# Designs tried in a protein design chat: VH-VL binders against Cytochrome c oxidase assembly factor 8 (COA8). Part 21

Target 1, 167 residues: Cytochrome c oxidase assembly factor 8 (COA8), of Homo sapiens (Human) (q96il0)
Amino acid sequence: APERGAERRDTAPSGVSRFCPPRKSCHDWIGPPDKYSNLRPVHFYIPENESPLEQKLRKLRQETQEWNQQFWANQNLTFSKEKEEFIHSRLKTKGLGLRTESGQKATLNAEEMADFYKEFLSKNFQKHMYYNRDWYKRNFAITFFMGKVALERIWNKLKQKQKKRSN
Short names: E, the ipSAE of ESMFold2; O, the ipSAE of OpenDDE; V2, 0.75 times the mean of E and O plus 0.25 times the DockQ between their complexes.

## First folded at step 13 (VH-VL; framework fv_pabinafusp)

Design X2 (from W5 with heavy chain D104E; at its last look DockQ between E and O 0.70; V2 from the best seeds 0.00; counts 0 for: pae E 2.9 > 2)
Fold by ESMFold2, look of step 13:
Structure X2 (fold): chain C 167 residues (1-167), chain A 122 residues (1-122), chain B 112 residues (1-112)
Amino acid sequence: as target 1 above (167 residues)
Amino acid sequence: EVQLVQSGAEVKKPGESLKISCKGSGYDFTRYWLGWVRQMPGKGLEWMGYIYPKDSDTRYSEKFKVQVTISADKSISTAYLQWSSLKASDTAMYYCARLGDLFEAFWYMDVWGQGTLVTVSS
Amino acid sequence: DIVMTQTPLSLSVTPGQPASISCRSSQSLLYSDGDTYLHWYLQKPGQSPQLLIYEVSNKFSGVPDRFSGSGSGTDFTLKISRVEAEDVGVYYCMQGIQYPWTFGQGTKVEIK
């Protein structure tokens, strides 16, 4: 096999490219989808004069994002692993190999795969129910704190305008 | 049972360093802010600062920000209050206290440690 | 900083009689979120402080019904309807509206 010019495309910079927002940004940033969870992370802005309430809201949002990322990353990996195990088990029961005689990966039909989906959903029902409950709890709290922070910011803005005029 | 257990009393000389501890048990240590309060002999309570143990984010009262260091080791559910060079004026009782959790918008101390008496003399 | 002023600084009470402690702040403790962040603590002799009342009037878990809090704006009151021997100690009010949070100077309650 001949060489492809002076350099091969196999040479890459060390490490993997990761999203990195500016250090002194005054805005939240939305990064690319996470490899495992398929969720887009938010990189949160930390104000110069962050109040205790603002700090609490930011940490609640950060920790909710981490919790959500972890849940879906784990679920996606579990789904993929159990799907392959199900296919392997069913092919073995039918006396078939993991690959066709042409070398392609063997496939189950739609009815057979429907059995997997039903089994997976049944096994994970309680887990998803607890996830949904916690999701609502977290999002209610975030909405509640966002309202409190909004009022705080209006109040502080009015105090600063009043202070400037009195000086 | 939710508890904050502080390290024992200390007798030190001016210029010495000191690190006192506050160990939390019976709750998720990483989900609650933890604060420090000073009580000088015969005096009232003074707020010093707080920490969020999960990420060690700290905030100090201006009076104390250059005098002490607040830190935490979440792996052993322990917070610390530290002086690099003690003064006689640091003689006091020091309390740690748990603030509200992440889901509640309140800033009051619902659980207190037993206190650590620090005496700095001669 | 918000200055918290307690009156009286010392109070001697006959057992079974009521007691009242006043706490006054240098500015309103009604916060921008609509809540009033005024809290009460009791430090019994030889003990660490303990929370009695949060946000003006809410009794903390395990606090006897004889304790009540009231007030608004800059003026707050802790009442003990019938003082018992176990109620002796120093009572502190605390504001949580503006960092750094500050305490009153304390009110020592003793039995006559």
Scores: ipSAE 0.405, ipTM 0.730, lowest interface PAE 2.9, mean pLDDT 84
Fold by OpenDDE, look of step 13:
Structure X2 (fold): chain C 167 residues (1-167), chain A 122 residues (1-122), chain B 112 residues (1-112)
Amino acid sequence: as target 1 above (167 residues)
Amino acid sequence: EVQLVQSGAEVKKPGESLKISCKGSGYDFTRYWLGWVRQMPGKGLEWMGYIYPKDSDTRYSEKFKVQVTISADKSISTAYLQWSSLKASDTAMYYCARLGDLFEAFWYMDVWGQGTLVTVSS
Amino acid sequence: DIVMTQTPLSLSVTPGQPASISCRSSQSLLYSDGDTYLHWYLQKPGQSPQLLIYEVSNKFSGVPDRFSGSGSGTDFTLKISRVEAEDVGVYYCMQGIQYPWTFGQGTKVEIK
């Protein structure tokens, strides 16, 4: 009995962006678009005297970025796969080959592709709803922490100015 | 149920190395910080440091920075406290504690381990 | 580091009577966001510490209504309206505003 080759599920490699910002950078860096998610990764700066709240904000931003990268990488892979399967199925139903007489990849018309997009969106509607809900939750939390960190930084600057005036 | 389970009591000699563990269960171990607290015999609580298990980002109290190493293995939801060379003064109860959620602004310890008694005697 | 000072260090209370523990910080625990990062823990005999009160006055889940926290700035109080036998232990205040986190010395509560 021939050993059924285990289909290597092409798990989108956890694409650690190979973009390494300069070590002396005091700023967040934006990398090139990721090849799977098409999202631009941000490399977050780590201050030497990072407060616990600043650390928490950084971790929340980083985790949210990773969450977004994984979601869109998987979504784009699923979309590409289902699109190709749809095209092949429709061409086969039409009695058409995968290649034209000119050797070009056979394509479907815009109307047939519109049916695919509608079906794909309908099928993934609930997934997108959950994504959007979680996206808002994360971004609200980030914004809230950004506000708190901003206030902390202001307060710390004021305390330092008072201490310098008292000496 | 959310739990932290620590390794058992340890009896060691001065100069020996030790690594104790704290295993989290019932929650996402990578979402929460984990801290270590020392309690010397008949004394109060002392903050040692904390780790973010997802990336092992660790902060120490200055008093403990050179004395111990805090680490984590997120694959098994376990944090560690390690000594390279124990002293008699390291005799204490050691507690691990969860320091709160990534989405929470506050740093309080809501879940505690049962403690690990470390005895260092000649 | 912020120094936390508890008073008294020991308290013997008759069951059914009220108890009060004070905690003073060397610096204000009021943060820039308006929150005050003082927490109370109880360590019962032979047990791990447990969270009682967070942010001065918020009771943690499962904490009895007889416990209350109050205070502002540098002066904080934990009150037990009616002490029960199960309230025996060492109470610790902790500041969470500035790293490293620091605890009070603890207040031992005993029953008479």
Scores: ipSAE 0.824, ipTM 0.935, lowest interface PAE 0.6, mean pLDDT 91
ESMFold2 (binder alone), look of step 13: mean pLDDT 90; pTM 0.915

Design X3 (from W5 with light chain I97Y; at its last look DockQ between E and O 0.69; V2 from the best seeds 0.00; counts 0 for: pae E 2.9 > 2)
Fold by OpenDDE, look of step 13:
Structure X3 (fold): chain C 167 residues (1-167), chain A 122 residues (1-122), chain B 112 residues (1-112)
Amino acid sequence: as target 1 above (167 residues)
Amino acid sequence: EVQLVQSGAEVKKPGESLKISCKGSGYDFTRYWLGWVRQMPGKGLEWMGYIYPKDSDTRYSEKFKVQVTISADKSISTAYLQWSSLKASDTAMYYCARLGDLFDAFWYMDVWGQGTLVTVSS
Amino acid sequence: DIVMTQTPLSLSVTPGQPASISCRSSQSLLYSDGDTYLHWYLQKPGQSPQLLIYEVSNKFSGVPDRFSGSGSGTDFTLKISRVEAEDVGVYYCMQGYQYPWTFGQGTKVEIK
């Protein structure tokens, strides 16, 4: 019985480009675009005296970034795979080889590719709707926490000024 | 149902190491902070520290920072409280508690473990 | 650290009578966002602590209507309108305003 080769599901390696910012950085750093998601990762600064609320905001931002990176890495991989399969299928149906007589990769015309894009978008419409919903939910939460952290920082600065005036 | 299940009671000698566990179930363990609370015999509650299990980001009360190590294994939804060298003064009930969601601004403990009694005697 | 002071430390109540527990903080627990990070827990005999009230006055899920929380700034009160036998235990206030979080000493509620 031939051993069914376990189809290695090419899970996009979760290797977010480990752009390590300089250790002494007091700022958030933006890395180069990730090769799979094409999204630029942000390395968040961790303050020495980070409040619990600042920590929640940082974690929410980090997790939202990871969520976005994973979504788009998988989406781009799926798109590339389905696009290649579509091209190969259409060329085969036309009795055309995968290479032209000049040795170039055979391509489909813009009209045929438009059918692929329409089908791909239709097939993934629900997935994109869920993504958008969750994207808004996350970004609203981030914005809410950003507001709370901003107020906290203002309040802490005011308390420090009052303490300095009382001494 | 959301639950925290702690390891069983421990009886140890002074100088021994100990690691107790708290396993979460019924929720996304990586989305919630987990705290530890000590209760000495016949005494009140004392906050020890908390961990974010997803990345093991940990904060301690200054009183406990050198005394214990808090860790987590997210793969099995389990947090740990560890001593390198137990003292008789470490005799207490230890509770784990869930501190709230990533998406909420709250820092209350809504779910508690059953507690782990640690007895350190000569 | 913020010191939480509960009064009384022990309370004996006749069933059906009201009870009141005070909790005072060494500094205001009013946060910049308008929230006040005071919580109440109950530890019944031989049980783990359970959340009763969060943010001064919000009853946690499953908490009976006889429980109410009030207060502002530094002074907070937990009230039980009609004490029942199941309300026996130690009540703790906790501040979540500043790290480290701190508990009150606890108030033991007993039935007469």
Scores: ipSAE 0.760, ipTM 0.902, lowest interface PAE 0.7, mean pLDDT 91
Fold by ESMFold2, look of step 13:
Structure X3 (fold): chain C 167 residues (1-167), chain A 122 residues (1-122), chain B 112 residues (1-112)
Amino acid sequence: as target 1 above (167 residues)
Amino acid sequence: EVQLVQSGAEVKKPGESLKISCKGSGYDFTRYWLGWVRQMPGKGLEWMGYIYPKDSDTRYSEKFKVQVTISADKSISTAYLQWSSLKASDTAMYYCARLGDLFDAFWYMDVWGQGTLVTVSS
Amino acid sequence: DIVMTQTPLSLSVTPGQPASISCRSSQSLLYSDGDTYLHWYLQKPGQSPQLLIYEVSNKFSGVPDRFSGSGSGTDFTLKISRVEAEDVGVYYCMQGYQYPWTFGQGTKVEIK
């Protein structure tokens, strides 16, 4: 069963500029890593004369980012919680305490932990199937709207040249 | 069943405030733009503006920008149209309507509320 | 703002006869993506508007086959092949091309 775990996407955000003044945002900005998802949020620029199509694209990108961050934050939390519960349950079954004689948090060996990973993958299989489906749906839509916005901008530039010539 | 249910008819005097509501059901209220349309007595339809309920991002037709406030409470799936001081010229039927969602490339209204008649007279 | 002009403003039709409504825009509604954002709504007496046709010619779900839309650029037509009593009301065209969205004045269809 292949995994698309917490590996981040390596695509650089559009519109990032190293020359933008710190006091005023000129372009999309990349914020610090989110504590729970480990993803860096993009802060989207809203132009003064944003078209309705541009608005849809921006909100689609924003909501896809939020959806992705929420999914991985929830998965990371669930993984950590269920891992600790599994360890606790197996230690209790073996009659062992939660801490060793040295005061360190007790753990399970690699063979025992393999049971956890199998159970976690099996339990979350359907959730990741829905995530993959929705990921493809969202990325197709974003690509589609990016194309439409590109055409809109070309069209608007041609209309402006026609106005200048007729004046 | 996808529905938009509006608050009941209102009879008001000039200068009074008013907030009418539009409650969505049977769909994810936060994922669809919602618009408002005015119909003056005996007249046609006029576009007023829309809201995206998830973040309350609003846009107005310039004609209505100073006349009304569009808002939403996504926790109860309800949008609002509000006047701070009504005029007799605000007498009209007001409709809310659902626009496309995040994935649609178009702006048409597929679901309409039943309308709220606002009458402003002395 | 794009001005939408409907002709005629009223239409009296005998049952079973065809009806045709014209809608003209002050500028082309052909969008940069090749789509045309012209829509038709019907407001029956005492009811809220309902979507009939979207993007010129696509019938919305549940709309009878007797309704059809056509046109391009600035000139659009809604046709009812055989008018029935339930078709009475006011028909509006609307452009979704350029904000703010705008409607035509409406065409009142009545049975005579």
Scores: ipSAE 0.403, ipTM 0.744, lowest interface PAE 2.9, mean pLDDT 84
ESMFold2 (binder alone), look of step 13: mean pLDDT 90; pTM 0.926

Design X4 (from W5 with heavy chain D104G; at its last look DockQ between E and O 0.42; V2 from the best seeds 0.00; counts 0 for: pae E 5.6 > 2)
Fold by ESMFold2, look of step 13:
Structure X4 (fold): chain C 167 residues (1-167), chain A 122 residues (1-122), chain B 112 residues (1-112)
Amino acid sequence: as target 1 above (167 residues)
Amino acid sequence: EVQLVQSGAEVKKPGESLKISCKGSGYDFTRYWLGWVRQMPGKGLEWMGYIYPKDSDTRYSEKFKVQVTISADKSISTAYLQWSSLKASDTAMYYCARLGDLFGAFWYMDVWGQGTLVTVSS
Amino acid sequence: DIVMTQTPLSLSVTPGQPASISCRSSQSLLYSDGDTYLHWYLQKPGQSPQLLIYEVSNKFSGVPDRFSGSGSGTDFTLKISRVEAEDVGVYYCMQGIQYPWTFGQGTKVEIK
């Protein structure tokens, strides 16, 4: 019955569903863990008079979050899928059933599973290396633009003080 | 080759609607802001506004905020400039131009379209 | 809005001679990050504008060495060391520090 609840939207309890921050928040919010990536999304504050530079920073942060969530969601699915396929393949090669005598899914022992973990890490090494490189690139850019936005805001406050004095 | 190709010249009457296009090629259209610039006959360049095609986030110069609509269809790498009711004073050359991407902090136009001449007369 | 004022508005130059175009902003274009967001464009006759110089003095790709930019604060200059026939057109300065971004009125360069 739970697996047949696809058509019902509001009856599926979930602590990882989309979070909606308060209507008038002046701060970024951290939501609950995402169902697929197990990462907590940030809900970014949008200033009412957002400058083009502030907009650029916000989009960079939003797109970096999306990229990161997609990567880990895909990795989690790939890990789970390949783990089951490895177990199935090894059981088939040994002439064993997919289920034990008690009806539980047959598994491999820790020594047998070590081959899977080694193979998975080796196969995905290059993908994780590219991920780490891109992660650093994105975080360096975010830090750079955070600094530029901070300085822009200070400059704008000083400009407002000069305008007020002249009026 | 990175390029912006605009739709052809238009001759319209006051009160008619118009939508002109700018198609980008040779680059990731969704990662670059795209802006519009007006040039009235015999006059200089005027900034109109820009759009980020990935999410259609749009910003206008106040002068043009009510006059035009800027939009984009990222699935075909095309941006649009649209009038609901043209006036004779809208007669001008209109350029689209590529702005900076997410990682660059530049607000200058490095690639320009060829321009679309819009003539509005009775 | 930041007002950009170009001088002269028209310039008639003998081929091979230098040309200098001034651009003045109504407020400093120096940003707190230490960069100055002043850019130069050229619109040749019958063509769309093209980028020449970005951030005061950086030549864009494919721009001849005879073009150079200089200046700081509110006062900027574009120089052409030896004007060629292909340099004819209208030159525009633009500020990119405060939205809406604004252009100078243009300087028409012609061959005498």
Scores: ipSAE 0.170, ipTM 0.667, lowest interface PAE 5.6, mean pLDDT 83
Fold by OpenDDE, look of step 13:
Structure X4 (fold): chain C 167 residues (1-167), chain A 122 residues (1-122), chain B 112 residues (1-112)
Amino acid sequence: as target 1 above (167 residues)
Amino acid sequence: EVQLVQSGAEVKKPGESLKISCKGSGYDFTRYWLGWVRQMPGKGLEWMGYIYPKDSDTRYSEKFKVQVTISADKSISTAYLQWSSLKASDTAMYYCARLGDLFGAFWYMDVWGQGTLVTVSS
Amino acid sequence: DIVMTQTPLSLSVTPGQPASISCRSSQSLLYSDGDTYLHWYLQKPGQSPQLLIYEVSNKFSGVPDRFSGSGSGTDFTLKISRVEAEDVGVYYCMQGIQYPWTFGQGTKVEIK
């Protein structure tokens, strides 16, 4: 009995993007699209004199990015798996092999695939709704903190100008 | 339910090392800063520092920076407070506390551990 | 470091009467983001501290309506409209605007 090789469940590695920005970068760096999520990761710059509020904003941005990366990596993996299973099941039902006579991978027609896409979207609709809700909440929070950081920076600049005028 | 569970009471001698723990449950441990607060017998509260478990970003009070090490193991949702060499003056109740966040907006401690009593006696 | 000064350090109150605790900071707790980083905690006898009020006047979840916080800049007050037996403990103000975070000395509230 041939040992069915344990299909290594390619658990999408919690892929810390191996993209390392240059050590001397004084700005946020955008990496290439992640292999699994297809989202471009951002490496956030950490100022030497980061304020507590700037730190909060940075952490929130980082968390939101990771949340997005994980969501889309899992979604893309699920989509790919379900698509392959659908194709295989439909080909089998048709009495068709997984390969054509020419040795090419057998495919379904556009109409049959449309049924898959419709079903997939319907099945994942609630998940997408929750994602969108959480996405808006996170981005609202980020925007709120961006505003606070902007005010802090303005205030600090004003204090520095007053101190320079008093000396 | 959101909870912080600390390790049990410790009785040690001066010069001994100690590591106490605080385990979080009921929430995403990686998203919240976790602080340590000391309370000496019959005294008030003293903030020692806090850690962000996700990346181990840590801040100390200058008073405690050389005296203790704060660390975290996010894989088991546990933070630690460690001494390399205990002193009699380290005798206190130690609390871990979660920094509450409405999206990280608020710098207050919303959830507290039950405390760990550390007694250092000769 | 910011020094937090509470007054009184001890308060004995008859049940049903109001109580007031003052907390003064050595510098303004108003941050450049418009928030004031003063919080109140209660430590009941033999228990861990618990959050009562955050950012001067916001009641934490589960805190009774008899508790209220007020103040601005450097002067803050915690009020209990009607003290109950369960309100016994030590109250602490805390500043979170500057490191290190510092607490007041605590105010012990007892029932007469």
Scores: ipSAE 0.028, ipTM 0.614, lowest interface PAE 5.2, mean pLDDT 86
ESMFold2 (binder alone), look of step 13: mean pLDDT 90; pTM 0.917

Design X5 (from W5 with heavy chain L99F; at its last look DockQ between E and O 0.64; V2 from the best seeds 0.00; counts 0 for: pae E 3.3 > 2)
Fold by ESMFold2, look of step 13:
Structure X5 (fold): chain C 167 residues (1-167), chain A 122 residues (1-122), chain B 112 residues (1-112)
Amino acid sequence: as target 1 above (167 residues)
Amino acid sequence: EVQLVQSGAEVKKPGESLKISCKGSGYDFTRYWLGWVRQMPGKGLEWMGYIYPKDSDTRYSEKFKVQVTISADKSISTAYLQWSSLKASDTAMYYCARFGDLFDAFWYMDVWGQGTLVTVSS
Amino acid sequence: DIVMTQTPLSLSVTPGQPASISCRSSQSLLYSDGDTYLHWYLQKPGQSPQLLIYEVSNKFSGVPDRFSGSGSGTDFTLKISRVEAEDVGVYYCMQGIQYPWTFGQGTKVEIK
């Protein structure tokens, strides 16, 4: 289950939820969108006496963030490069320059650009299918660990109450 | 095949430094915690500490915290156990061992190195 | 630290006969998530330890069916239904609930 951080600032198109860490005994914060991935990084608080289970959760969250940012940064760069190459190749075949008479970047018509978009989406279908599978695997694991950590904290709090009553 | 291969046996004198190694192969070395276990001659197993090689985040047992340094060089898939000044009481067999990956919620060791015998005597 | 106490410390067994090893912890190994983090390792002569059973009763991959684990709370048992010559070595229980993780003293199993 995706959750948003302490400050909810909507930057995702189509209302896609962002990953947010739990705020137990610490203040994680959400940074601005990364220029290449367009994802907001989480800056994790490391408690002074972090348990082994809390350490595993933090590492899993950090690595999932890195994996997700790497995927989208790579996809965004590949999309931009291949789009420009497609446009340049088609303009060259027509004997046209890269700029219009007004000095703006020359483009292809909507039907020609639709060919590019369809080819790109088709080429990347399997890659996105594997990404979605891995995304669900990672988020299931994170949710599972978050539950374990939450129970650990409750258990420790109950033990501390019992000790105080005995003193 | 997943393997942990440790450096060879060492014979040292008290006061000397030593760095022993544990090289992982057949898996993504940076994705798994790696720990060190001591076994003194004729004795049982003692937990020393562990490291996450990707970022070198380390944890030590209090008994060993000051006496050894655990480190890793992820570029060559190798972890290290290091002493700045050996004592005769450091004579033991030292094992490295791997835990499950990030998706494994449990702390148990599934792959062990063959061990490195360290002998410290005059 | 959680103290792990094994009994017996040594055991001589006739091949084909059962063997039983007890492990007792100084506090409950039942964790806040409802799981019990008690594991068993075997160290054969001249070899490094190998995992046999995790979380009380789950056999690790490749472990023969003759090995089984049981117990709860602070008292745990490893059983070998029919001891074979290759089962000789030192058996260790280990707790995974509180850092530093700790082992029992070991139980040496030999063939008579």
Scores: ipSAE 0.371, ipTM 0.713, lowest interface PAE 3.3, mean pLDDT 83
Fold by OpenDDE, look of step 13:
Formats: sequence, C-alpha cells, structure tokens
Structure X5 (fold): chain C 167 residues (1-167), chain A 122 residues (1-122), chain B 112 residues (1-112)
Amino acid sequence: as target 1 above (167 residues)
Amino acid sequence: EVQLVQSGAEVKKPGESLKISCKGSGYDFTRYWLGWVRQMPGKGLEWMGYIYPKDSDTRYSEKFKVQVTISADKSISTAYLQWSSLKASDTAMYYCARFGDLFDAFWYMDVWGQGTLVTVSS
Amino acid sequence: DIVMTQTPLSLSVTPGQPASISCRSSQSLLYSDGDTYLHWYLQKPGQSPQLLIYEVSNKFSGVPDRFSGSGSGTDFTLKISRVEAEDVGVYYCMQGIQYPWTFGQGTKVEIK
C-alpha cells in the first residue's frame, strides 16, 4: 500500500519579519511589507521607564499587529491557492492546456476571473465580517488606551513641573 | 472555570535551588498578566513581580529582583517562580495571581492560586 | 514605594454589628484617567486571598452587599454593615497605581 505522503500543510511560517531596528532607537520602526500578509510590521519602542498603561497599550498593539499579520497571511495564501485551482479547473473544462502554444502560462479572461472573485468574496463573506468586527473592537481598545496614556503623560509632566517649582 | 493551580508544598535546605509552578486554566493564559505574592509566616502580603506570559516580559519588585526568577511556558499555560539558592528567610507561602486583561484597564488580582508553602530549614 | 497604612490592625466585632477598616496611602491613588487604584482583598483563615472590592467602591463578583468601599485621594474605608461569621479573616488594601504594588499591613477581623 503506497504510503500516502503527508500533505505538508504549508502553514504560513509565523516569521514576523526579522527586521531589527537599531538598538539605540527611541522610536517605533516600520519594517518592509511581510511577504505573506503584505502588511508592514511595526517594531514598537520599549521605554526604559514604561508605565503599566504604556506597557498594556504596547502589548495590545503588538497582539493586534500579530493578529492582523496572521489573518492576512492565511487569507492571501488561501486566495492564491483557490485562484490557481479555479484557473486550472476552468482551463481543463475548456480542453485547454496550462500553457499556451507560445509556452506562456494560460490565463482566463477578465469575465471568468470576475466569477472567481465574486465566488471567493461570497464564500469568505462571514470570515470578513468577523474580521471587521474584531478589527473594530481591537482598534477601539487601542484608541481608548492611547487616550489614557496621553493623559498619563500630561499628568506626569505637570507633576514634574510642580516638583521643580517647589524646589 | 477560571483557576490557577500551584505546585505542592516544598521542604528544602539552605543553598538548594527550587522552582515552583502555577498553571492557569479556563482562560487565555497569554492575555493576562500573572503576578507572584509572598506571605511570610504570620505576615502580610508582598508583591514580588509579574510576567506577561505571551512574550515573557517580566518585572520585579526591587526587593525580589536578585532573589528570584519569574518565567512562563505559554504552551502549557504555566508560570514559574525560581530560586537559585534558597535562604531560611525564603520560608513563606507563595501565591500566583492573575491580573490585567489586555482589553480592560484592570490592575487588580481577580484569580488566585491556592498557594505553595516553601519551607527552608537546616 | 507607596506605603499603605491600615487601621486598626485588629478588630473584634460582635455578629450583626458594623465594622470599619481604614486604609491610608502615602501618595494619592487618583490616576490621570480619573480612576483610583485602590483594591481590597480578604484572606479567610487557611485560604488564599480573594478580591473583595476594586477601584475603591466596586464589589467583585459574588461579594455580599454588606461590604462597601469608599474614599478618595489618600484615605479609604472598607465597611461591613453587618458582620457575619464568614467575614472572619485578614483584610488587605492594595495600591495598583505604581510599581511595586504595595499592600497594607492587614486588618484581622475576629468575632467576639
């Protein structure tokens, strides 16, 4: 009995772009687009005296970024796979080879591809709805904590000014 | 149910190493911070430090920074408190506690472990 | 570090009578976001600490209505309107505004 080759599920490697910002940077850095998600990763600066709220905001931003990277990496992989399968299936149904007489990769026309896009969007509609809901939830939380951190920073600056006036 | 389960009581000699554990269940272990609290016999509560298990970002009270190491293994939802060399003064009850949801501004300890009694005697 | 001072350190109460525990902080626990990061814990005999009240006055889930928290800035109070036998234990206030988090000395509540 031939050993059914374990189909290596090409799990998109969770390889966050190894773009390491310079160690002395006091700023957030934006990396190049990730090859799977096409999203630019942000490397968040960690202040030496990071407050609990600043830490929480940073963690929330990092997690939301990772969530987005994973979602889009998987979505793009699924899209590419299903697109290729669709093209191959349609060419086969037409009695056409995968290559033209000129040796070029055979392609479908824009109308046939429009059917693929419509079907793909319809099939993934619920997934996109959940994504959008969670995206809003995360971004609202981030915005809320950004506001809290902004107030904290203002308050700390005011306290420092008062202490300097009292000495 | 959300719970923290700690390792059993330990009896050690001075100079020995020890690693105690705290396992979380019933929640996303990577979403919450985990703190350690010491209670010496007949004394109050002392906050030691905390870890964010997702990335092992750890902070210590200055009093405990050199005395203990806090770590976590998120794959098994377990945090650790470790001593390289125990002292008689390390005899205490040690509690792990959950605090801080990533999505909420909570800085209180809402779930506690049952505690681990560590006895260090000659 | 923020010093938390509880008074009294021991309280003996007749069942059905009210109890009051004070907690004073060395610094204001009012934060820039308007929240006050004072929490109360109860440690019953032979048990782990449990959250009782968070952010001065918010009762944690399952906490009886006889418990109430109040205060502002540096002065906080935990009240029990009618002490029951199950309320025996050590009460701790904690500040969560600045690291390290610090606890009060604890107040032992006993029944007469």
Scores: ipSAE 0.763, ipTM 0.902, lowest interface PAE 0.7, mean pLDDT 91
ESMFold2 (binder alone), look of step 13: mean pLDDT 90; pTM 0.910

